# VHH binders against Mitochondrial Rho GTPase 3 (MIRO3), part 24

Target 1, 175 residues: Mitochondrial Rho GTPase 3 (MIRO3), of Arabidopsis thaliana (Mouse-ear cress) (q9ma88r425to599)
Amino acid sequence: RKVVQCFVFGPKNAGKSALLNQFIGRSYDDDSNNNNGSTDEHYAVNMVKEPGVISDTDKTLVLKEVRIKDDGFMLSKEALAACDVAIFIYDSSDEYSWNRAVDMLAEVATIAKDSGYVFPCLMVAAKTDLDPFPVAIQESTRVTQDIGIDAPIPISSKLGDVSNLFRKILTAAEN
Below, E stands for the ipSAE of ESMFold2; O stands for the ipSAE of OpenDDE; V2 stands for 0.75 times the mean of E and O plus 0.25 times the DockQ between their complexes.

## First folded at step 19 (VHH; framework vhh_7qbe_3)

Design b5 (from a4 with Y101W; at its last look DockQ between E and O 0.84; V2 from the best seeds 0.72)
Fold by ESMFold2, look of step 19:
Structure b5 (fold): chain B 175 residues (1-175), chain A 120 residues (1-120)
Amino acid sequence: as target 1 above (175 residues)
Amino acid sequence: QLQLVESGGGLVQAGGSLRLSCTASERTYAMGWFRQGPGKEREFVARISFYGGSTYYADSVKGRFTISRDNAKNTLYLQMNSLKSEDTAVYYCARSQSLYWSQPSDYDSWGKGTRVTVSS
């Protein structure tokens, strides 16, 4: 069976931690030295069946939250070596969240290409149960079409509304 | 058909400042400034992400130049401080319509340039 590593990007308060908590399974704190003030790594691990294939296959999906320190974006090319799929979560009710997530997408995609890493990138529109910011659908549709990626995958802030996202992550990783 | 029009070039004494502008005729995404000095190849100066959250600079200008943008005006800026004679060049703005924006080949549209001459 196969382990799929999905890196979860997005601005603060976009819903990254809530997504990991909804994924069910284990969350890991990978900060072994609190005295140094290092940034924590957060993971969630679960099994996911991939329906729709000729043979159902169990996959282990790891969601790794990438947290950006308040003093800037410091993702190194070495950090991306384990990535099979990157997702970029934004709060669909907040235009600043969208702006920040798109800038993160462009940054990560460029670092990956320059480093020779190939993995799909997906946009995720979180909190779709709230009113979207003005022109949100028009803006996200235009941008994703222009830069050649799929339209954002919607998820609600409510528990249990994320199984479609996990299936799309696994489908993207199979290429 | 996209038009990129630079302005703000001119003659400046060493140590002086200039601000370059580039106005686009339509929406742009990642953008950058490049320059071509006398007898040289075009070289990277600075680049900025879709909404300005990420900026990068060539080592030769870092700390002296600042790239910024105003998306409501479709305008890109380059504030150039502490100018040196080696900054003399034609400055070009450019845009990328894709996710990729680190290499000159990622940029698919270019302005005609504005000349900056730094005198000693």
Scores: ipSAE 0.628, ipTM 0.831, lowest interface PAE 1.2, mean pLDDT 81
Fold by OpenDDE, look of step 19:
Structure b5 (fold): chain B 175 residues (1-175), chain A 120 residues (1-120)
Amino acid sequence: as target 1 above (175 residues)
Amino acid sequence: QLQLVESGGGLVQAGGSLRLSCTASERTYAMGWFRQGPGKEREFVARISFYGGSTYYADSVKGRFTISRDNAKNTLYLQMNSLKSEDTAVYYCARSQSLYWSQPSDYDSWGKGTRVTVSS
């Protein structure tokens, strides 16, 4: 597929908006778009280029932020049909953020499966420029191993190191 | 090998309350409660995600039962309120070691069960 749909899940302040902005080349400091209290679905579209390869085979990646209401996922079963890969982003410095992200992972994956959809799921450890919560590495490793998914992908929007994530997302979608 | 041990079952009057516990020998990702009444098939009761942020209940127990867990203790709980005669069953705790936890087939480990009897 030339276009990959990536659904972006995560708790509040996990860095979802920052990730989307970085994906389209917006500066981290451009907070103006992050606070748009708009109930509107946020999405970002860009081409992911392979390093050193000038190829017509560049894939288009769509990042779609999924908003979760306090009372649960308002994801329609039908909406998940469009998902090729799901990422669950959390603040690596916040244990609650991790906990919530893992619960979201289980919830979304289960809903999708029940609806007849299966897609790869990736955990994304955001804000790695901050100190991790004390049991972060141990918990993240243990949980991901137990449930049979890859270890979380570390990123920092502040440090601008997100290029590897997008490639991994595409790779996951192809498998 | 994972061991699940249920406790807290007993005889209770209709309208009464009971709290079940399930202790796991190791950490578990997703947990659920099932029950089997006399002459009935095993049925789903409730499930809870790893960190407890997501729960789901069978319609028959919704609003009356509450599932919770203490991961520090590797313990699963089922608070049962407003009990009815129809709630009489052996209650089983079960573990899912996958992303999925909605189907009985998602659960790969089971306790021996604890009996709950609700008298009229």
Scores: ipSAE 0.745, ipTM 0.886, lowest interface PAE 0.6, mean pLDDT 89
ESMFold2 (binder alone), look of step 19: mean pLDDT 84; pTM 0.863

Design b6 (from a4 with S105E; at its last look DockQ between E and O 0.55; V2 from the best seeds 0.52)
Fold by OpenDDE, look of step 19:
Structure b6 (fold): chain B 175 residues (1-175), chain A 120 residues (1-120)
Amino acid sequence: as target 1 above (175 residues)
Amino acid sequence: QLQLVESGGGLVQAGGSLRLSCTASERTYAMGWFRQGPGKEREFVARISFYGGSTYYADSVKGRFTISRDNAKNTLYLQMNSLKSEDTAVYYCARSQSLYYSQPEDYDSWGKGTRVTVSS
């Protein structure tokens, strides 16, 4: 597939919007777009280039932020059919953010399966420029191992190192 | 090996309340309550996510039952209010150590159950 749809889940302030902005080359400091309380679905589209390979095989990645209401996911079963890969982003400095993200992971995966959909799921540890919450590494490693998913991918919007994440997302979608 | 032990069952009058507990011998992830009434098949009652942020209920118990958990105590709870005769069953707690926790087959560990009898 030339186009990969990645659904982006995560609790509030996990860095979802920042990730999308980075994906399209917007500066982290451009907070102007973060405050748009607009109920509108946020998405970002860009091509992911493989380093050193000039190939016509550039894949288009679509990041779609999924809004979660306090009472559950507003995602229709039908909407999940479009998902090729799901990422669950959390603030690595906030234990609550981790907890919520893991719960979201299980919920989304379960709903998807019940609807006949299975897609790879990735955890994304955001804001790694901040101090991690206590036992963060231990918990994240243990939980992901126990439930059979990959360890969280660390990113920092401030540090600008997100290229690896996008490649991993594409790789996951291909497997 | 993980052990799940249910408690709190008993005889209660219709309209009454009961709180069930399930204590795990170790930390668990997703948990659920199931029940089996006389002559009936085991049925789903409620489920709760790893850290308790998400809950789901069978239609038959929605609004009356509340599932919760205390991870520090490795304990799962089921608050049952407005009990009906139809709620009479053996109640089982179960654990899922996977991404999925909706279907009985998703659960790999089960308690022995606690009996709840609702009298009219």
Scores: ipSAE 0.805, ipTM 0.913, lowest interface PAE 0.6, mean pLDDT 90
Fold by ESMFold2, look of step 21:
Structure b6 (fold): chain B 175 residues (1-175), chain A 120 residues (1-120)
Amino acid sequence: as target 1 above (175 residues)
Amino acid sequence: QLQLVESGGGLVQAGGSLRLSCTASERTYAMGWFRQGPGKEREFVARISFYGGSTYYADSVKGRFTISRDNAKNTLYLQMNSLKSEDTAVYYCARSQSLYYSQPEDYDSWGKGTRVTVSS
């Protein structure tokens, strides 16, 4: 059975932990969580049925929350070795959250390319049930078009809205 | 068509400081500074992410040079302190219109350069 490793990036308070909590069906605490790691990291594991049924196969999706310090700390290439797909979550009501998420996306994508790793990167607009920051749609549309990436995937903080995101993550990882 | 115009170069004594500017004719995303010294290949100096949240420097300039940007003015800066004779070069600003900005090949638009001469 296939396991997809999805790294979850984004500034603090963008909704990373909330997304993992919505995904919890089976949370596993590996032995490294009991070590002195100096970082509060989270994992969530669950099975996701693919949108198209392919001979009754399931996919296991692992979401790993990656907490990058606010001051632009450089991410090492070794940290990305296990990544199959990266998502970058921002709070759609907060322009700083958008700015930081885009900078994280560029940093991670550049490190991955320089290291010879190939994985898709997706932006996720969280909290779309709140009012977006001024010009949010115009800004995200312009930036994503100019640099040639998909528009951010919207999710609401409301119940049930995130399962489509998980299926899109799996689809991206297959391509 | 995008134009990048550097300014602020000149002659300065070793130990001195200069600030380079690069004004873009339109919005830019990731940007960098490169330089080409006499008899040398063009080399990386510093780069900065879309909104300035990440910066990187060549080892030879780390601690002495600071890259920054003002997106409201479409302007990129390089503050150069504690200048040495080996910093003598033509300095180029460059823009990447993709996510990638670590390699010279990632940059699709380049300025014509500004000369910096550091006298011993």
Scores: ipSAE 0.671, ipTM 0.849, lowest interface PAE 0.9, mean pLDDT 81
ESMFold2, look of step 19: ipSAE 0.649; ipTM 0.837
ESMFold2 (binder alone), look of step 19: mean pLDDT 83; pTM 0.858
ESMFold2 (binder alone), look of step 21: mean pLDDT 84; pTM 0.864
OpenDDE, look of step 21: ipSAE 0.357; ipTM 0.687

Design b7 (from a4 with S54T; at its last look DockQ between E and O 0.20; V2 from the best seeds 0.00; counts 0 for: placed apart)
Fold by OpenDDE, look of step 19:
Structure b7 (fold): chain B 175 residues (1-175), chain A 120 residues (1-120)
Amino acid sequence: as target 1 above (175 residues)
Amino acid sequence: QLQLVESGGGLVQAGGSLRLSCTASERTYAMGWFRQGPGKEREFVARISFYGGTTYYADSVKGRFTISRDNAKNTLYLQMNSLKSEDTAVYYCARSQSLYYSQPSDYDSWGKGTRVTVSS
């Protein structure tokens, strides 16, 4: 597929908006775009290019932020049909953020399966410029191993290196 | 090997309350309660996510039952309020070690069950 749909899940303040902004080349400091209390679905579209290679095989990646209500996901079962890959972003310095992200992962995966959809799921450890919560490494490794998913991908929007994540997302979608 | 042990079952009058517990011998992820009444098939009751942030209930128990867990104690709970005769069953706790935890087949470990009898 030339276009890959990536659904972005995560708890509040996990860095979802920051990730989307970075994907489209917006600066991290552009606070105006991160705090838009708008109830609207946020999405970002860009091409993922291999460094130094001009290729006709460049893929378009769509990041779609999925909002979660207190009573569940603002995502219909049918909407998951469009998902090629799901990422679950969490604040690596916040244990609650990790816990919530894992719960979301299981819920989304379960809903998708029940609806007849299967897509790869990736955990994304955001805000790695901050100190991790004390059990972060142990928990992240253990949980991901036990449930059969890849270890979380570390990123820092502040540090500006997220290119590897986007490539991994595309790779996951192809497998 | 993982062991799940249910407790808290017993005889209760209709309209009464009961709290079930399920203790795991080790840390578990997604958990669920199931029940099997006399002459009936095993049916889903409730499920809870790894860290307890998400719960789901069968329609028949919504508003009356509450599933919760204490991960520090490796214990799953089912608070049952406003009990009805129809709730009479052996209640089973189960765990899922996968991403999925909605279908009975998603659960790979089961307790022996605890009997709940609701008298009219």
Scores: ipSAE 0.806, ipTM 0.916, lowest interface PAE 0.6, mean pLDDT 90
Fold by ESMFold2, look of step 21:
Structure b7 (fold): chain B 175 residues (1-175), chain A 120 residues (1-120)
Amino acid sequence: as target 1 above (175 residues)
Amino acid sequence: QLQLVESGGGLVQAGGSLRLSCTASERTYAMGWFRQGPGKEREFVARISFYGGTTYYADSVKGRFTISRDNAKNTLYLQMNSLKSEDTAVYYCARSQSLYYSQPSDYDSWGKGTRVTVSS
């Protein structure tokens, strides 16, 4: 696949927009309107280089931020049709952020399975340069092991590892 | 080995309320309530995510039933208001240990059930 669609989930202030800004090649506000607009989706597009691979195998990665309104989680089955990989970002210093991200993960994965869509789901622990919430490592380790997913991928507020995250996303999409 | 024990069932008049509880012997993840009425297949009632941030209800109970959980007590609840005769059933709590929790086949552990009878 030359183009990989990655849906980006997570609670407010977890770091979704910051991740897209780091990835920026192009970003569009699909529902923007000056002064009166509301926003349902944002996306960013860029190329990701694969180490040790010829340039004609490089991938275009599209990150689509999924914003869900405060009155509940509302995701239709049709919205997931384009998803190749989903990531769920949480603020590692905030237990509420973790709780919401896990609940989002379970709901999205359930909707996808019921709809016949198959894509990997990854958790991303953001702001790892801050102190984690109490029991954060114990909780994330237990939950991810018990439900059979990979441990969360750490990224900091002040990044050195964002390109590695994007490569892990592409690797997951290939499996 | 996980044990799920329901309680709170009984006889109630139409329009009345009951609160069901389900206590788990250990930590659980996604959970749900199901019911089986006389001569019917077991059907979904309500489900709740790991931390309780997402709930979903069968159309037949939406607005009348509320699912909730207290993870510190390993306990799942179903508040049943405005009860109707068609709510008469054995109610079962169930746990899923995977991400998936919409279908009965997603649930790997089940309680013995608690009987709810709604008289007209």
Scores: ipSAE 0.651, ipTM 0.847, lowest interface PAE 1.0, mean pLDDT 81
ESMFold2, look of step 19: ipSAE 0.634; ipTM 0.837
ESMFold2 (binder alone), look of step 19: mean pLDDT 83; pTM 0.860
ESMFold2 (binder alone), look of step 21: mean pLDDT 83; pTM 0.862
OpenDDE, look of step 21: ipSAE 0.447; ipTM 0.751

## First folded at step 20 (VHH; framework vhh_7qbe_3)

Design d1 (from a4 with A30M F50Y; at its last look DockQ between E and O 0.49; V2 from the best seeds 0.64)
Fold by ESMFold2, look of step 20:
Structure d1 (fold): chain B 175 residues (1-175), chain A 120 residues (1-120)
Amino acid sequence: as target 1 above (175 residues)
Amino acid sequence: QLQLVESGGGLVQAGGSLRLSCTASERTYMMGWFRQGPGKEREFVARISYYGGSTYYADSVKGRFTISRDNAKNTLYLQMNSLKSEDTAVYYCARSQSLYYSQPSDYDSWGKGTRVTVSS
């Protein structure tokens, strides 16, 4: 019974909280007396069913939303030690959202590697039921191929179609 | 083959300013500036993510140097203010075509360098 910790990054309004709400389990805010916080963290915990050819095994997946101010405040190096896989969600209709997600991915991966932590990083294209920003397919294809990451995983605003994303997260964590 | 060409180096008095440029022959991704002082090992100065949303500086230059980029011109910049004699070095721009861009070994392409000399 493996527990997989997935950190969820992305700019504001990209769909991070909506993804966690889809993931029925446990969601919570930090309830400390913090009146100065510029970031907060949400968790969602659930079992993910992976039917296989000969068997299935449920796995525990924890999604931890990371809210980073656009001015570059990031989690501590110590917090990254818990990450098994990171996803970077962007709004596919918004080029600024794409730009921020790529920059976040590179910086998070670099900080983690400098601290001795290497984990899979996946791009997630949210709101694919909306029109993509101009040149979105060309830019995302070229950038992901050139920097050596998988093409973004699409999810729609319908949110009920996210089960393939969760399975891909678990598959990435097995490597 | 990617070519990186630095410019803007020269002789400047302590307390002065210089702006370095690095023009790339094609699209770049994550970029950085490094420098090598006389008799010293090459050291990190600053790095910037592909779209410019993330920057990081060596402690010795933080608050005095600013890295920036203009992707339409394939050009990377380093604004150097309040220069000190310890900033005397050959400055190199570098490109990483992977996720990682903090260590010299992460960078796959390097310019020939531009010399900065800070007097007095």
Scores: ipSAE 0.719, ipTM 0.883, lowest interface PAE 0.8, mean pLDDT 81
Fold by OpenDDE, look of step 20:
Structure d1 (fold): chain B 175 residues (1-175), chain A 120 residues (1-120)
Amino acid sequence: as target 1 above (175 residues)
Amino acid sequence: QLQLVESGGGLVQAGGSLRLSCTASERTYMMGWFRQGPGKEREFVARISYYGGSTYYADSVKGRFTISRDNAKNTLYLQMNSLKSEDTAVYYCARSQSLYYSQPSDYDSWGKGTRVTVSS
């Protein structure tokens, strides 16, 4: 498939919207305009290019932000059928954000499996330009090891290009 | 090597309550309870994530059993209420190194078990 659907999970203020904006080349400051009144699904679509290679094999990546209410996911079980890869983004400076993201990972993966869906899951550590919470490194390593996933991918809007993340997402979807 | 030690089993009358504990020798993330009744296969009872945001129960115990944990003590709990004769089993705690919960293969470390007997 030339199109990969990536569902983006994470707690509030984890940087989900920022990631989507960055994916489509919008600056963080433009968040005010994307409030298209439609309360529904925030998504971003772009092609992921390999550096230095003009290839007809460029894949289209769709990032779909999943909103979470206090009572659960605003996503039906059936909607997970479309997920090729799931990422769980958290604020690396906020322990609560980490905790919630990990719980979301566990929950989504379980729901998916129970529904007959299996897809790779990635943790994304956002806002790495900020000071990490004290147990961040230890916790992230330990938890990801325990649940059998890769260590979180660090990203920062201030530190540079998130292109590597998108490539990793595509790679994960292919495996 | 991770050590899991269950406790709290015993004889209880039907309709009664019992609380099981499982102490881990080290910090664990995903933890669950299984049970094995006489002549039966080991079956899933409940699972809880580290931060408690993801809990799952077997249908047979929903509404009666509550899984919880104290991470500071590396201890897993199973509060069993409204016990039935069918709940008679050896109860095992286990660590999961999987995102999944329902199969024994999702777990890589097991306790020795604690026996729960529910009398009619």
Scores: ipSAE 0.668, ipTM 0.847, lowest interface PAE 0.8, mean pLDDT 89
ESMFold2 (binder alone), look of step 20: mean pLDDT 85; pTM 0.876

Design d2 (from a4 with Y101F; at its last look DockQ between E and O 0.70; V2 from the best seeds 0.53)
Fold by OpenDDE, look of step 20:
Structure d2 (fold): chain B 175 residues (1-175), chain A 120 residues (1-120)
Amino acid sequence: as target 1 above (175 residues)
Amino acid sequence: QLQLVESGGGLVQAGGSLRLSCTASERTYAMGWFRQGPGKEREFVARISFYGGSTYYADSVKGRFTISRDNAKNTLYLQMNSLKSEDTAVYYCARSQSLYFSQPSDYDSWGKGTRVTVSS
């Protein structure tokens, strides 16, 4: 598959929009102005390149931000059928953000199963430039182990390249 | 080995309320309540995710029962209101270590159950 659809889940202020902006080469600081109150689906499309390799076989990754209402996800069950991989991003410095992200994972997974959909799920620990909440490492490891997924992937818009995340997303989608 | 111990069952009049508890010997991820009435098969009642943000109820108990948990105490709760004679059953708690916990087969480490009898 040349195109991979990644659904991006996460609580408010988890860094979803920032991730999308980074994916398309926008600076982190530009996120402050895109309060486009528009109910429009936020998505980003780009090619993921291997370092040092110019290849025509580069895969296209689509990141689709999923908006959350108070009573659940804005996505229909049917819309989830298009998901090749789901990531759940949280603020690594905020325990509430972690808790909410894990619950979202559980909910999406159950909906997917009930609907007959199968896709890999990844946790993404964002804002690693901030101090982690005290039980972050222990809880994240324990919970991910308990539910049978990989440990959260750490990212920071301020500290580093998120290219590795995109590669991991693609790899997950291939498995 | 994980142990689950249910408590809080008893005799209650129709329209009454009862609160069940399930204590786990260790930390558990997703948890659920099931029940088995006389001459009936075991059926799903309610489930809850680890942090409580995801809950689901059987249609037969929706609006009457509330599932909750205290992770600090490794305890699962089922608040049962407006009880009916049809709610008479042995109630079981179970855990799921799976990311998927929508089906009974996703649950393991069942408790011994606590009996709830609702008199008409």
Scores: ipSAE 0.314, ipTM 0.681, lowest interface PAE 2.0, mean pLDDT 86
Fold by ESMFold2, look of step 20:
Structure d2 (fold): chain B 175 residues (1-175), chain A 120 residues (1-120)
Amino acid sequence: as target 1 above (175 residues)
Amino acid sequence: QLQLVESGGGLVQAGGSLRLSCTASERTYAMGWFRQGPGKEREFVARISFYGGSTYYADSVKGRFTISRDNAKNTLYLQMNSLKSEDTAVYYCARSQSLYFSQPSDYDSWGKGTRVTVSS
């Protein structure tokens, strides 16, 4: 429980690498543009303060960017063994990004259940400072309510917004 | 109450093709096709994620069948090519209202089925 492993899923250019870089305070990089077809893993480690809890104990949060081939091949169950919480980030200005993130969520959640792994799954709406795609709020609200998960957590480039995400990740991992 | 109505079944000669449709009375999410042959238990055929970005097939149909969907029409499809006598069955479409869609128990709504007969 002292170290929480959070797997970060989402389509290309949704903001996965930028989120990891914001977590450790470095510049955004282009890890998502990997060459030669090889998969590149990216992770970030930092401490997160848990205000308002009796323990008031800092937790170590590891964000691990997970890249999935676009052809829909499943991740193996072994890849998910270390996951304590999964997030699925999408670009709120791009409908394809939302569609792909939801499909990834269903795929990963199904693999996890079939393998006997239990961890929460959260949707994260990135780039909320841009104009959302035409039906973004209606679609995300309807889908998350219908399948019984929390509404997507919005984030932007503002520092305070991403800090709340990290606290919500830790809260989800606790339950 | 969600209703799922399959269509497109019929008689075909081995090597032929059929396209099954399943029209839902309301929006659906993860969906799948199952089948039950004469004297056999119901078995998985294919499944598709909410927006169609991920598809999965039973080994017995991989490369011959294609699952797809048109969410604007609330319609699920199964294109069946290179049909074999072993494909003779009643085909059922099914919907999962949750995230999960690998096991029959994950599906909460089922159609009445459409019969496919492949003659040798």
Scores: ipSAE 0.640, ipTM 0.837, lowest interface PAE 1.1, mean pLDDT 81
ESMFold2 (binder alone), look of step 20: mean pLDDT 84; pTM 0.864

